# Designs tried in a protein design chat: VH-VL binders against Uncharacterized protein At4g17700. Part 32

Target 1, 164 residues: Uncharacterized protein At4g17700, of Arabidopsis thaliana (Mouse-ear cress) (o23610)
Amino acid sequence: MEEYEFLVRVREAGGFDIEHLMDTKPSSCVIGCREFDNNDDYNAHIVLFARMGIHKYNMIQGTNLQLSCVEKYNYRSPRVYSAFYITLIAKDPDACNSLVTFQTRVVEEGFNMTKLSCNIARPKPGPQENAALPRHSVDLEPVDVFYKGSLPEWPPEDAFNDNI
Below, E stands for the ipSAE of ESMFold2; O stands for the ipSAE of OpenDDE; V2 stands for 0.75 times the mean of E and O plus 0.25 times the DockQ between their complexes.

## First folded at step 15 (VH-VL; framework fv_lutikizumab)

Design z02 (from y03 with light chain T53E; at its last look DockQ between E and O 0.32; V2 from the best seeds 0.63)
Fold by OpenDDE, look of step 15:
Structure z02 (fold): chain C 164 residues (1-164), chain A 118 residues (1-118), chain B 107 residues (1-107)
Amino acid sequence: as target 1 above (164 residues)
Amino acid sequence: EVQLVESGGGVVQPGRSLRLSCSASGFTFSDWAMSWVRQAPGKGLEWVAYIKYEGSNKYYADSVKGRFTISRDNSKNTLFLQMDSLRPEDTGVYFCARERDYEWFDYWGQGTPVTVSS
Amino acid sequence: DIQMTQSPSSLSASVGDRVTITCRASQGIYSYLTWYQQTPGKAPKLLIYDASELETGVPSRFSGSGSGTDYTFTISSLQPEDIATYYCQQYYNLPYTFGQGTKLQIT
């Protein structure tokens, strides 16, 4: 299978549920599927990115979803950026603390998170699988104290406009 | 500052060959995929060829497959397009473009003109 | 190949007007779409990627939307410097394909 063909399949699947494709992954594709693991060096980053996705959604929709746990994440890491497809469980305090499966895509560019973007932040489409008890509670210990607080205001649309 | 500068364009007869070059600067050349995109006079844009970081993967538009060869010399920060068996329909401005790993083109050169005519 | 049908082919509007260009793909492209601006005699310039993400340094008057097969490019308030031809491009699959372009002029 050609590299671009595999990417097309990943794209068709939406990037989040691609475990079934991984047996056909070309060696040249830097794509992986991970279950959330507290021992993973990227655990703190993934949690941060998950929170960023939730925050973006809350800002846009006027909701107050809270991160409950991260279930899994996929990544695509070519040489110049890393994209993370994160599946998480969010709690809605405005809906009797109901749980919702949430998906977010976060892209990290540059060295040391110089540029972060989030173009997908939404509840998972389709029938909500019975919110099984969160398999893994979010371990906040690995997260730097700096990132444990509230996220800043989402930048306005003109934040990167050179005309400012 | 990212810069891409194409060269090698010219006027040739059908059936002849031409080699285009693109000199890259302002970024780590080997970390980026590169493409050629062309534009016929008064027409739209047409993707021509793609090459990955070390040249391991190359892809071509059907219109040029078997006639054009894309290559690169990372030690010289240079992209090439060898064009053989040129046809009148190959006439146009050829752009070198920096590509985000099978995604969009974020930087383009100013292009080099190629004219194939009898 | 995925065909990209862009409309209109040409458009004339006044300074300050809202301008809308549409692009339809022959199949779903899952928001893997870019919009480029090409001024006369110049190279194309990236404006929008992933259908709605604004490239760094691009004015906020430019925006993109859409999903599936139908996408829209919008200039909220047309400026004199916006005279150009605009192209949509899908990067969902190879070969990459472009719309035929929309030539925008100011009256």
Scores: ipSAE 0.879, ipTM 0.950, lowest interface PAE 0.5, mean pLDDT 92
Fold by ESMFold2, look of step 15:
Structure z02 (fold): chain C 164 residues (1-164), chain A 118 residues (1-118), chain B 107 residues (1-107)
Amino acid sequence: as target 1 above (164 residues)
Amino acid sequence: EVQLVESGGGVVQPGRSLRLSCSASGFTFSDWAMSWVRQAPGKGLEWVAYIKYEGSNKYYADSVKGRFTISRDNSKNTLFLQMDSLRPEDTGVYFCARERDYEWFDYWGQGTPVTVSS
Amino acid sequence: DIQMTQSPSSLSASVGDRVTITCRASQGIYSYLTWYQQTPGKAPKLLIYDASELETGVPSRFSGSGSGTDYTFTISSLQPEDIATYYCQQYYNLPYTFGQGTKLQIT
């Protein structure tokens, strides 16, 4: 199939749940995916991106979700940016430590985290509707490697589960 | 500063050919996909052709398939549109535009006019 | 091909007015939609991508919204420099297609 046709199917699925499509991916597509089991080590960047999404959601919604683990991520890396669609489990201390499946999309522009933005940060909705972007908007200013405090550093010290 | 400068437009008779060029500067041209978009006088915008950053994936609007050829020279930061068998309905201003690989056009050139008429 | 129907085709408003332009796709496009501004004799300029995201340097009076097939572009308080033709464009699938344009004038 043509590269853009596969991309259309990824877009229709919302970018987070695409494992069932990967067997049909044309070799020219710049899309990859990673699923974790409980014995896998995380990529350091993915944990930071996951925390970025949770922190943004917490700040906007006034919640206190905490990262428990990352379940999977997909990424699309055309040469000028990388977009990461991360599915994670968050813990809600204010709801008897209940677990919430959470989705976040983080975009890295440039190299070595020169500019980061978070475009989606939300509890995973029910069956995905026909929408590529969530109804709520979470905007970040571009984050440059030269900014102090550009990445949140709180989650390692706020009682994370050691699964991560 | 990003710049895209089109050239090569003119007045030609139906059935003739033109070759448009787009000179790029202020960014790493070989990292970006490129498109041509045209606008007939007093009319809206019509996408014409796409080329991927490595130059092999090319797509065309149905109205120009088999007549137009998009190409690029990444060593010279130049995008081309070879326009053969021109028709009066090809008349318009032709813009080059860069895109993030099947996404929106974030920078456009100022365009070069093409008129196909007797 | 995905047809984009833009409405109205022209619009007159006063400085300070709220202006709304709509764009309807012939099928769901999952918010893969942009809005461009074109001043006469000039190239289009990107204002909004992903239906609702403002491009860098674009004034906050511009906004976009919508989902599925129905999308809206809004200028919250019209300024004299906003006189232009506005286009929506879908990039969900090839061929990329544009709305017919909305010419905005001040009266």
Scores: ipSAE 0.583, ipTM 0.801, lowest interface PAE 1.9, mean pLDDT 84
ESMFold2 (binder alone), look of step 15: mean pLDDT 92; pTM 0.936

Design z03 (from y03 with light chain S31N T53N; at its last look DockQ between E and O 0.53; V2 from the best seeds 0.00; counts 0 for: pae E 3.6 > 2)
Fold by OpenDDE, look of step 15:
Parts: structure tokens; C-alpha cells; sequence
Structure z03 (fold): chain C 164 residues (1-164), chain A 118 residues (1-118), chain B 107 residues (1-107)
């Protein structure tokens, strides 16, 4: 399979649930599927990105969803950026602490998170599978204290055009 | 500052060959995929060819497949387009474009004109 | 190949007007769409990617929206410097394909 053909299949699948495609992944494709693991070097970043997605959604929808756990994430990491497709469980305190499967795509560009973008932040479409008890609680220990707490106000749309 | 400068355009007869060059600067050339896009006089844009970082993967539009060859020399920060068996319909301005890994073109050169006429 | 149908082919509006251009794909392209601006004699310039994301340095009066097969490009308040031809482009599948362009003029 050609590299681009595989990429198209990933795109058709939405990028989140692509485990079934991985057996046909060309070696040239820098795409991977990961279960959330506290021993992963990107664990803290993934949690941060998950929170970013939730925060964006909350700002737009006026909700107060809270991160419960990260289930899995996929990544596409070409040389100039990294895209993360994160599946997480969120808790809704305004709905009797109901759990909802949530999906977010976060793109990191440059070194040291110089540019972050979030273009997908939503509850997972389709029948909400009874969110089984979170298999893995979010371990916040690996997260730097700097990233703990409430996220700042979501910047206006034009703020992303500012040269930081 | 990212810069792309095309060269090599000219007037040729049908059936002849021409080699275009694109000189890149202001970024790590080998970290970016590159494409050629052309524009016939008074017409829209047409993608022509794609090449990945090290040149291991190449794609072509059907209209040029078998006639055009895209290549690159990363040591010289240069993109090439070898155009063989040129046809009148190949006439247009050829742009070098920096491509974000099978996504959009974020930087373009000013283009080099190619005219194929008898 | 995915065909991109852009409309209108030409448009004339006044300074300060709201301008809307549409692009329809022959099949779903899942927001893998860009909008470019090309002024006469110049190279295309990236304005919007992923259907709705504004490129860095692009004025906020430019915006994009849409989903599935139908996408829209909007200039909220037309400025004299916006005289150009605008193109949509899909990068969902190869070959990359462009709309036929919309030539925008100011009355």
C-alpha cells in the first residue's frame, strides 16, 4: 500500500479509531496508536492536550466537563509537526457526573510547543457506549506543576495569528 | 524568511525537454515535502507533482505522468522538474510550493514561465 | 479525481461589503480544504487551511466554514487590497485538485 493511500484510509476513519488499519501501515508512515501509559514520556503532554480540548469545548459550549481519564491516543508525526488524536473520558458535573467519551485533535508545531492548535474537541459521535468505569485514572503526578490547575482563558481566534 | 525561487522556464517546441529548478532558503529543506503546481495562461491552478523529504516517494498528476520527473538535491536546497515530451497544453507558469506532508501549500515561489509552441 | 466546483466565477462588491465564495466537492473531503489568494502576477498565498483555520498573519476578516462536500469562504468587510482571484483546494486525496477560481473586483 502506498503511503498516501494509507493516509486516506486513516482520514476516512476519522483518525481516532484506526487500530484495524495498522496491520497494513507502510513503514514510511509515521503514524502510531498508543494506549495511555503513565510510563510514556508523552504522558504529561497528552494530558495537557486532553485538557486543552476539554477547555476549548467548555469555552464554546458553556459546559464544565472535566477530564476523568485518557483512554488512548494516536499520533501522526511528520518532521515538522505532531498531531495527536486523543480519546478520553470526561465527567459532566452538571449531568450527575455522567461520563462521556470525548475526542480531541491537537497539533504541536515547532520545538517546545511553540504552536498548539486544537481543531477537534467534541463528544464522540454515535451511541455512547456505557463508559465503563475509567480503566485508568489520570495520574497527574507526571504533569509538571506548571500545567496543573485551571487553564487560562481561551484566546480569541485572532490571537492564534499573533507571532509569539 | 522562507524563500522559493523558480528558474529554467522558457520557450520550447513540442516534443522538446525542459528542466526547471527551485532554490529554497530560510528553512530546513529536507524536512519538507515539495510540489510543483502550474497555471495555464488565464486559467486556474493545477497540481503537477509531489516529492517527499528524501525523494523516496513521488506522485504525479495523470496529465504529466510518464513525461515529467520530480527530484531534489537536499545538499543544494534545490527542487527540480524534468519535463520531457512537452506539449502545448503544458504551457503556463510553474510554481514551486512547500508542502506540509500531504497537506496544504504554505509557501509558493513567484513561478517560472514555460511556453510550448510550434 | 475529486472535482471542486467553485462559485461564483466572478464577483464585484464594494468596500466594506461581506463577500461569500462557495466550493463544492464531488465527494466528502472531511475538511481537508484550503483557500488561497492570488493577486495578478503573483504567487498564490495561503489564507485558510483545514476548512476554517486562519493562517498566521492573515487578517481576521477572512474566514472559512463548511463540512462534507460544501465549504464557504467569507470576507467580512471587503478591503481594496483584497482584489484577487481566490481558489479552494482539497488535499483529502490525490491528485490535489483546485476550484476554478473566483475573481473578485471592487466597484
Amino acid sequence: as target 1 above (164 residues)
Amino acid sequence: EVQLVESGGGVVQPGRSLRLSCSASGFTFSDWAMSWVRQAPGKGLEWVAYIKYEGSNKYYADSVKGRFTISRDNSKNTLFLQMDSLRPEDTGVYFCARERDYEWFDYWGQGTPVTVSS
Amino acid sequence: DIQMTQSPSSLSASVGDRVTITCRASQGIYNYLTWYQQTPGKAPKLLIYDASNLETGVPSRFSGSGSGTDYTFTISSLQPEDIATYYCQQYYNLPYTFGQGTKLQIT
Scores: ipSAE 0.862, ipTM 0.943, lowest interface PAE 0.5, mean pLDDT 92
Fold by ESMFold2, look of step 15:
Structure z03 (fold): chain C 164 residues (1-164), chain A 118 residues (1-118), chain B 107 residues (1-107)
Amino acid sequence: as target 1 above (164 residues)
Amino acid sequence: EVQLVESGGGVVQPGRSLRLSCSASGFTFSDWAMSWVRQAPGKGLEWVAYIKYEGSNKYYADSVKGRFTISRDNSKNTLFLQMDSLRPEDTGVYFCARERDYEWFDYWGQGTPVTVSS
Amino acid sequence: DIQMTQSPSSLSASVGDRVTITCRASQGIYNYLTWYQQTPGKAPKLLIYDASNLETGVPSRFSGSGSGTDYTFTISSLQPEDIATYYCQQYYNLPYTFGQGTKLQIT
């Protein structure tokens, strides 16, 4: 399968649910995925990006969702940028801590992650069902840097490239 | 400032060859995928060829496949298009354009004209 | 190949008018669409990517919208410097393909 043909399939799937496609990924394609369970430590970058998506959604919608855990992410990293498609569980304190599966896409550009953008931040389409959270939760840090021009405290840029 | 400068165009007879060059500056050339796009006189735009930033993945429009070869020399910040077996329908202005790898073209050169007359 | 059909092929409008150009793809392209402006004798210039995102430095009078197969480009208040040919392009799949262009004239 040619690299662009695989990318088309990823695009058709929307970028968030692609694990079923990975057996066909050409070696030249720079796409990876990571799923987390209760025994895994999160990378600091993914926590920051998850928080950014939730923060943007809360700002636009006037909500108070809180990050509970990151379920998985997929990323594409063609040298000049990295795009992260993150699936996470958010908790709504204003609705008896009900759980919302949430999707966010965060793009990282520039030297030392100095330019970040979020262009998807939404509850996953469809009804939300309560489910047990993973046994460990992400520590939340305030890192609101949507084009504010500040560098957040997180691991070196290449830490995410070592997860593929 | 990003700059892309094409050269090597000219007037040739059908069946001959030309080699186009695109000199890049103002950015890290080896981080960017590149394409050639052409425009026939008074006509619209047609994508011609793509090359990945490391040079390994190359794709071509069907109209040029087997006749054109895209390549790059990252040590010299130069993109190339070798055009063999030229036909009158290959006439047009050839632009080099950079892309973020299968995405949009955010910078274009000013183009080099190619005329294949018969 | 994904065919891009652009409409109209030419139009004329007055300064200050709202201008709308449409682009239809032969299949769904999931917002993988750009709009370019090309003035005579010059290279195309990127205006809009991902169907609706304005490129840095592009005036806010330009906008894009659409989904699926149908996409729209709008100039909210036409200016004299907007005389150009406008192209849509899909980048969902190779080969990348362009609409045939829309020549915009003023007055």
Scores: ipSAE 0.647, ipTM 0.844, lowest interface PAE 1.5, mean pLDDT 84
ESMFold2 (binder alone), look of step 15: mean pLDDT 92; pTM 0.936
ESMFold2, look of step 16: ipSAE 0.353; ipTM 0.712
ESMFold2 (binder alone), look of step 16: mean pLDDT 92; pTM 0.935
OpenDDE, look of step 16: ipSAE 0.850; ipTM 0.953

Design z04 (from y03 with heavy chain D31E; at its last read DockQ between E and O 0.48; V2 from the best seeds 0.68)
Fold by OpenDDE, fold request of step 19:
Structure z04 (fold): chain C 164 residues (1-164), chain A 118 residues (1-118), chain B 107 residues (1-107)
Amino acid sequence: as target 1 above (164 residues)
Amino acid sequence: EVQLVESGGGVVQPGRSLRLSCSASGFTFSEWAMSWVRQAPGKGLEWVAYIKYEGSNKYYADSVKGRFTISRDNSKNTLFLQMDSLRPEDTGVYFCARERDYEWFDYWGQGTPVTVSS
Amino acid sequence: DIQMTQSPSSLSASVGDRVTITCRASQGIYSYLTWYQQTPGKAPKLLIYDASTLETGVPSRFSGSGSGTDYTFTISSLQPEDIATYYCQQYYNLPYTFGQGTKLQIT
């Protein structure tokens, strides 16, 4: 299998649930699947990225979802960037603290988070929905104000401290 | 500042060969995939060829497959396109483009003109 | 190969107008779409990638949207410097393919 062909399959799958593809992964593909492990030193970054996704969603949708836990994340790390496909559980305080599976894609470029982007931030689509399709905000203006290709505004500091 | 400078274009007869070069600067050349994209006069853009970091993976448009060869010398920060068996339909401006790993082209050179005519 | 159909092929608008260009893929491309701007005699310039992400340094009047097979490029308020040909490009699969371009002029 060609490298780009594998990548196409990953893309078709949406990048989040690709465990079933990994047995056919070419060695040249820098793609991996990780279960979230609290003992992993890199988890702090993943949590931050997860929160960024939630925050983006909240800002766009006017919701107040809160990170409950990170379940898993996949990554694609070519030489110039790293993309993280994070599956997490969010709590909705406006809905009796109901839990919702949430997906976010965060791309890190450069060192020390010099450039972060989030192009996917959404509740996990149902089985009949295409999980690979980013949902755009209904309100284009708010997105333009907050997400102009620059670093998104981070959640309040208190939101990050509670889970560490 | 990222810079890509193409050279080697010219006027050639059908069946002849031409070698294009693209000099890269302002970034770590070996960390980026590179592509050639061409534009026929008054027409749109057409992807021509792709080469990965170390040159291990190369891909070509069907229109040039078997005739064109993409290569690179990372020690010289240079991308090449060897064009053999040139045809009139190969006429156009050839752009060197920096590519994210199978993603978009974020930087383009000014292009070098290639004219294949009798 | 994935065909990209761009509409319209050309359009004229006035300064300050909202301009919309559409791009349709022959199959789903999952937002792996780029928009480029090319001014006469110059190289293409990246404006938008991943269908809706604005490239750094690009004015906010440019935006992109869409999903599946249908994508839209928008200039919220056309400026004189926006005279160019715009291209969509899919990078979902090889070979990369471009729309035929939209030539934008100012009336």
Scores: ipSAE 0.892, ipTM 0.958, lowest interface PAE 0.5, mean pLDDT 92
Fold by ESMFold2, look of step 17:
Structure z04 (fold): chain C 164 residues (1-164), chain A 118 residues (1-118), chain B 107 residues (1-107)
Amino acid sequence: as target 1 above (164 residues)
Amino acid sequence: EVQLVESGGGVVQPGRSLRLSCSASGFTFSEWAMSWVRQAPGKGLEWVAYIKYEGSNKYYADSVKGRFTISRDNSKNTLFLQMDSLRPEDTGVYFCARERDYEWFDYWGQGTPVTVSS
Amino acid sequence: DIQMTQSPSSLSASVGDRVTITCRASQGIYSYLTWYQQTPGKAPKLLIYDASTLETGVPSRFSGSGSGTDYTFTISSLQPEDIATYYCQQYYNLPYTFGQGTKLQIT
């Protein structure tokens, strides 16, 4: 199929649950999927992005969700940016440690300076609500992080300013 | 500083051809998809054609399909629109615009006017 | 093709007024929508993408909202430099399509 037709199907599905579409993906399309089993190691970037989504949701909603694990992510990496659609499990200590499936979209862009933005951060909606949900759009300032094999402490949103 | 500069517009009779160029600078042209968008005098905007950053995928509005050809030369940072069999309804200002691969147009050139009349 | 219908087609307002423009898509577009400002004789300028995200450097008096088929663009306090025609555009699917435009004048 044509690349834009495949992209429309991904967009209609919301970007998070697209594994069923991948057998029809044109070879020119720069979309990939990663699912994790019990013993897979995560990339440090994916854990950071998952925590960004949870922190944003907690700040807006006044909650205290904690990251438990990342189940999967899809990414789209045209040459000038990467967008990550991350499905994770969060734990709510204030609800008897109940687990919630959570979705977040993080975009990473820039050649010499990285801008990170998170425009979806939500508990996974029911099937009937999925297609009508507005995209939640709040940009974060660019963030540089140093990685030494463990996830660094999350910096404040304005800890690093753009260099011009 | 991102710059897109169109050229090649003019006044021509119906049935003739024009070739528009768009010279790009201030960014890595070969990483960006490009489109042409036109605007008839006193009217709204109409998307005309799209080309992917590597030049393979091309798409056209139905109103120009078979008459216009979009192309690019990434070694010269130049986008082209070959316009054949021009009609009076093709009259307008033609903008080149860059996009992030099927997304919005974040930068537009100044436009080049095209007038097709007898 | 996805038709985009803007309302109103034109309006006049005073400096300081709140201005609202609506854009309706002929089908759901999942917030794949932009708003552009075009001053006479110039190219369009991107103001808002993803229905509600301001482009860098755009004044905070501009905002966007909406979902599904119905989208809204707002200027919270109209300034003299906001005289322009405003366009919505969907980028959900090809062909990209624009609303017919809303011509904004200041009284």
Scores: ipSAE 0.632, ipTM 0.839, lowest interface PAE 1.6, mean pLDDT 85
ESMFold2, look of step 15: ipSAE 0.628; ipTM 0.842
ESMFold2 (binder alone), look of step 15: mean pLDDT 92; pTM 0.929
OpenDDE, look of step 15: ipSAE 0.870; ipTM 0.944
ESMFold2 (binder alone), look of step 17: mean pLDDT 92; pTM 0.938
OpenDDE, look of step 17: ipSAE 0.872; ipTM 0.949
ESMFold2, fold request of step 19: ipSAE 0.612, 0.578, 0.466; ipTM 0.833, 0.810, 0.754
ESMFold2 (binder alone), fold request of step 19: mean pLDDT 93, 93, 93; pTM 0.936, 0.940, 0.939
OpenDDE, fold request of step 19: ipSAE 0.891, 0.889; ipTM 0.958, 0.959
ESMFold2, last read: ipSAE 0.554, 0.525, 0.595; ipTM 0.805, 0.795, 0.818
ESMFold2 (binder alone), last read: mean pLDDT 93, 93, 93; pTM 0.939, 0.940, 0.938
OpenDDE, last read: ipSAE 0.891, 0.889, 0.889; ipTM 0.958, 0.958, 0.959

Design z05 (from y03 with light chain Y30R; at its last look DockQ between E and O 0.26; V2 from the best seeds 0.00; counts 0 for: pae E 2.1 > 2)
Fold by OpenDDE, look of step 15:
Structure z05 (fold): chain C 164 residues (1-164), chain A 118 residues (1-118), chain B 107 residues (1-107)
Amino acid sequence: as target 1 above (164 residues)
Amino acid sequence: EVQLVESGGGVVQPGRSLRLSCSASGFTFSDWAMSWVRQAPGKGLEWVAYIKYEGSNKYYADSVKGRFTISRDNSKNTLFLQMDSLRPEDTGVYFCARERDYEWFDYWGQGTPVTVSS
Amino acid sequence: DIQMTQSPSSLSASVGDRVTITCRASQGIRSYLTWYQQTPGKAPKLLIYDASTLETGVPSRFSGSGSGTDYTFTISSLQPEDIATYYCQQYYNLPYTFGQGTKLQIT
């Protein structure tokens, strides 16, 4: 299979549920699927990115969703950036702490998180299967204390406009 | 600052060959995929060819497949387009573009003009 | 191949006007869409990617929206320096394909 063909299939699947495609993944494609693991070196980053997605959604929708757990994440990591497709469970305190499956895509560009972007932050489309009891509680211990606090205000759309 | 500078354009007769070059600077050339995009006079943009980091993966538009060859020399930060069996419909400005791994083109050169006429 | 149908082909508006350009794909492209600006005699410039993400350094008066097959590019308040031809481009699949372009002029 050609590299671009595999990417198209990944895109067709939406990037989040692509486990069924991985057996046909070309070796040249730097794409992977991972279950969330507290022992993973990227655990702290993934949690941060998950929170970023929730935060963006809350800012836009006026909601107060809270991260409950991260279920899984996929990644695409070309040489110049890394994209993370994160599936998580969020609880809604305004809805009797109901659980909702949430999806977010976060892109890290540059070295040491120089640039972060989030272009997908939403509840998972489709029938929300009664989110079974979170299989894995988010262990915040691996997260640097710097990232355990409240997230900053989402930057305005013109925050990086040189015309300010 | 990212810079892309195309060269090698000119006027040639149908059936002839031409080799375009694009000199890149201001970034790690080997970390980026590159593409050629052309624009016929007074017309829109047409993607021509793609090459990955080390040149192991190449793709071409059907209109140029079998006639054009994209290549690169990472030691010289240079992208090439070998154009063989040129046709009048190949006439246009050829742009070198930095591509974000099968996504969009974030930087473009100023282009080099190619004219194929009898 | 995915065909990109851009409309209108040409547009004339006054300074300060809201300008809207549309692009329709022949199939769903899942927001893998870019908008470029090309001023006369110059190379295209990236404005928007992923359908709605503004490139760094691009003025906030530019915006993009859409999903599925239908996408929209908007200039909230047209400025004299915005005289250019605008192109949409899909990168959902190869070959990459562009809209026909919209030539924008100021009256």
Scores: ipSAE 0.868, ipTM 0.944, lowest interface PAE 0.6, mean pLDDT 92
Fold by ESMFold2, look of step 15:
Structure z05 (fold): chain C 164 residues (1-164), chain A 118 residues (1-118), chain B 107 residues (1-107)
Amino acid sequence: as target 1 above (164 residues)
Amino acid sequence: EVQLVESGGGVVQPGRSLRLSCSASGFTFSDWAMSWVRQAPGKGLEWVAYIKYEGSNKYYADSVKGRFTISRDNSKNTLFLQMDSLRPEDTGVYFCARERDYEWFDYWGQGTPVTVSS
Amino acid sequence: DIQMTQSPSSLSASVGDRVTITCRASQGIRSYLTWYQQTPGKAPKLLIYDASTLETGVPSRFSGSGSGTDYTFTISSLQPEDIATYYCQQYYNLPYTFGQGTKLQIT
């Protein structure tokens, strides 16, 4: 199939759950998938991106969700940006530590890929609720402050195994 | 600063050809996909053609397919549109625009006018 | 092809007014939508991408929202320099398609 046709199918699926499409991916299409289990170490940048999504959601909704683990991510990395669709499990301490499957989309862009933005951060919905985050209610400046200032403290690698 | 400058427009009769050029500067041209977008006088915008950053994938609007050819020379930072078998409905201002590979157009050139009439 | 329908086709407002323009897609486009401003005699300028993300250097009085098939562009406090025609564009699928435009006038 043509590259753009595959991309449309990814978009129709919402970007997060595309494993079933990957057998049909044209070689010209720059998309990858990663799934994690108990024995996998997370890439440091994926943990950062997952926490950015949770932080943005917490700021908008007034919640206190915490990252528990990352289940999987998909990414698309053409030459001028990288987009990451991350599926993770968050814990809500204010709801008896209940777990929620959470989705976030983080884009790294710029001439040197120094800018980060997060435009999806939500508990996993059905297909009809897959909306972009309103930029007006959350200034991307807080995301830039994370990137241009101090990064959040990274947990030790084994902390995620304890939280699963 | 990103700069896109179109040239090669003019007045031609139906059935003739024109070749448009777009000179790019201020960015790494070979990393960016490019499109042509046109605007008929007093009308809205219509996407015409797309070319991937390495030049391998090309897509066209149905209204121009088989008549127009998009191409690029990455060594000269130049985008081209070869327009053959021109029709009066091809009349308009032609903009080159850069895009992030099947995404929006974040920079547009000034446009070059094309008029197809007898 | 995905048709994009803007409403209204023209709009008059006073400086300081809140202005709203809508864009409807003929199918869901999952927020793969941009808004452009075209001032008379000039090329279009990107204002908003991903339906709601403001491009760098664009004044904060501009905003976008929506999902699925229905999208909204808002100017919170109209300024004289905002006189232009505004276009939405979907980039969900090829061919890319634009709304027919909304001509904004100051009264």
Scores: ipSAE 0.558, ipTM 0.805, lowest interface PAE 2.1, mean pLDDT 84
ESMFold2 (binder alone), look of step 15: mean pLDDT 92; pTM 0.937

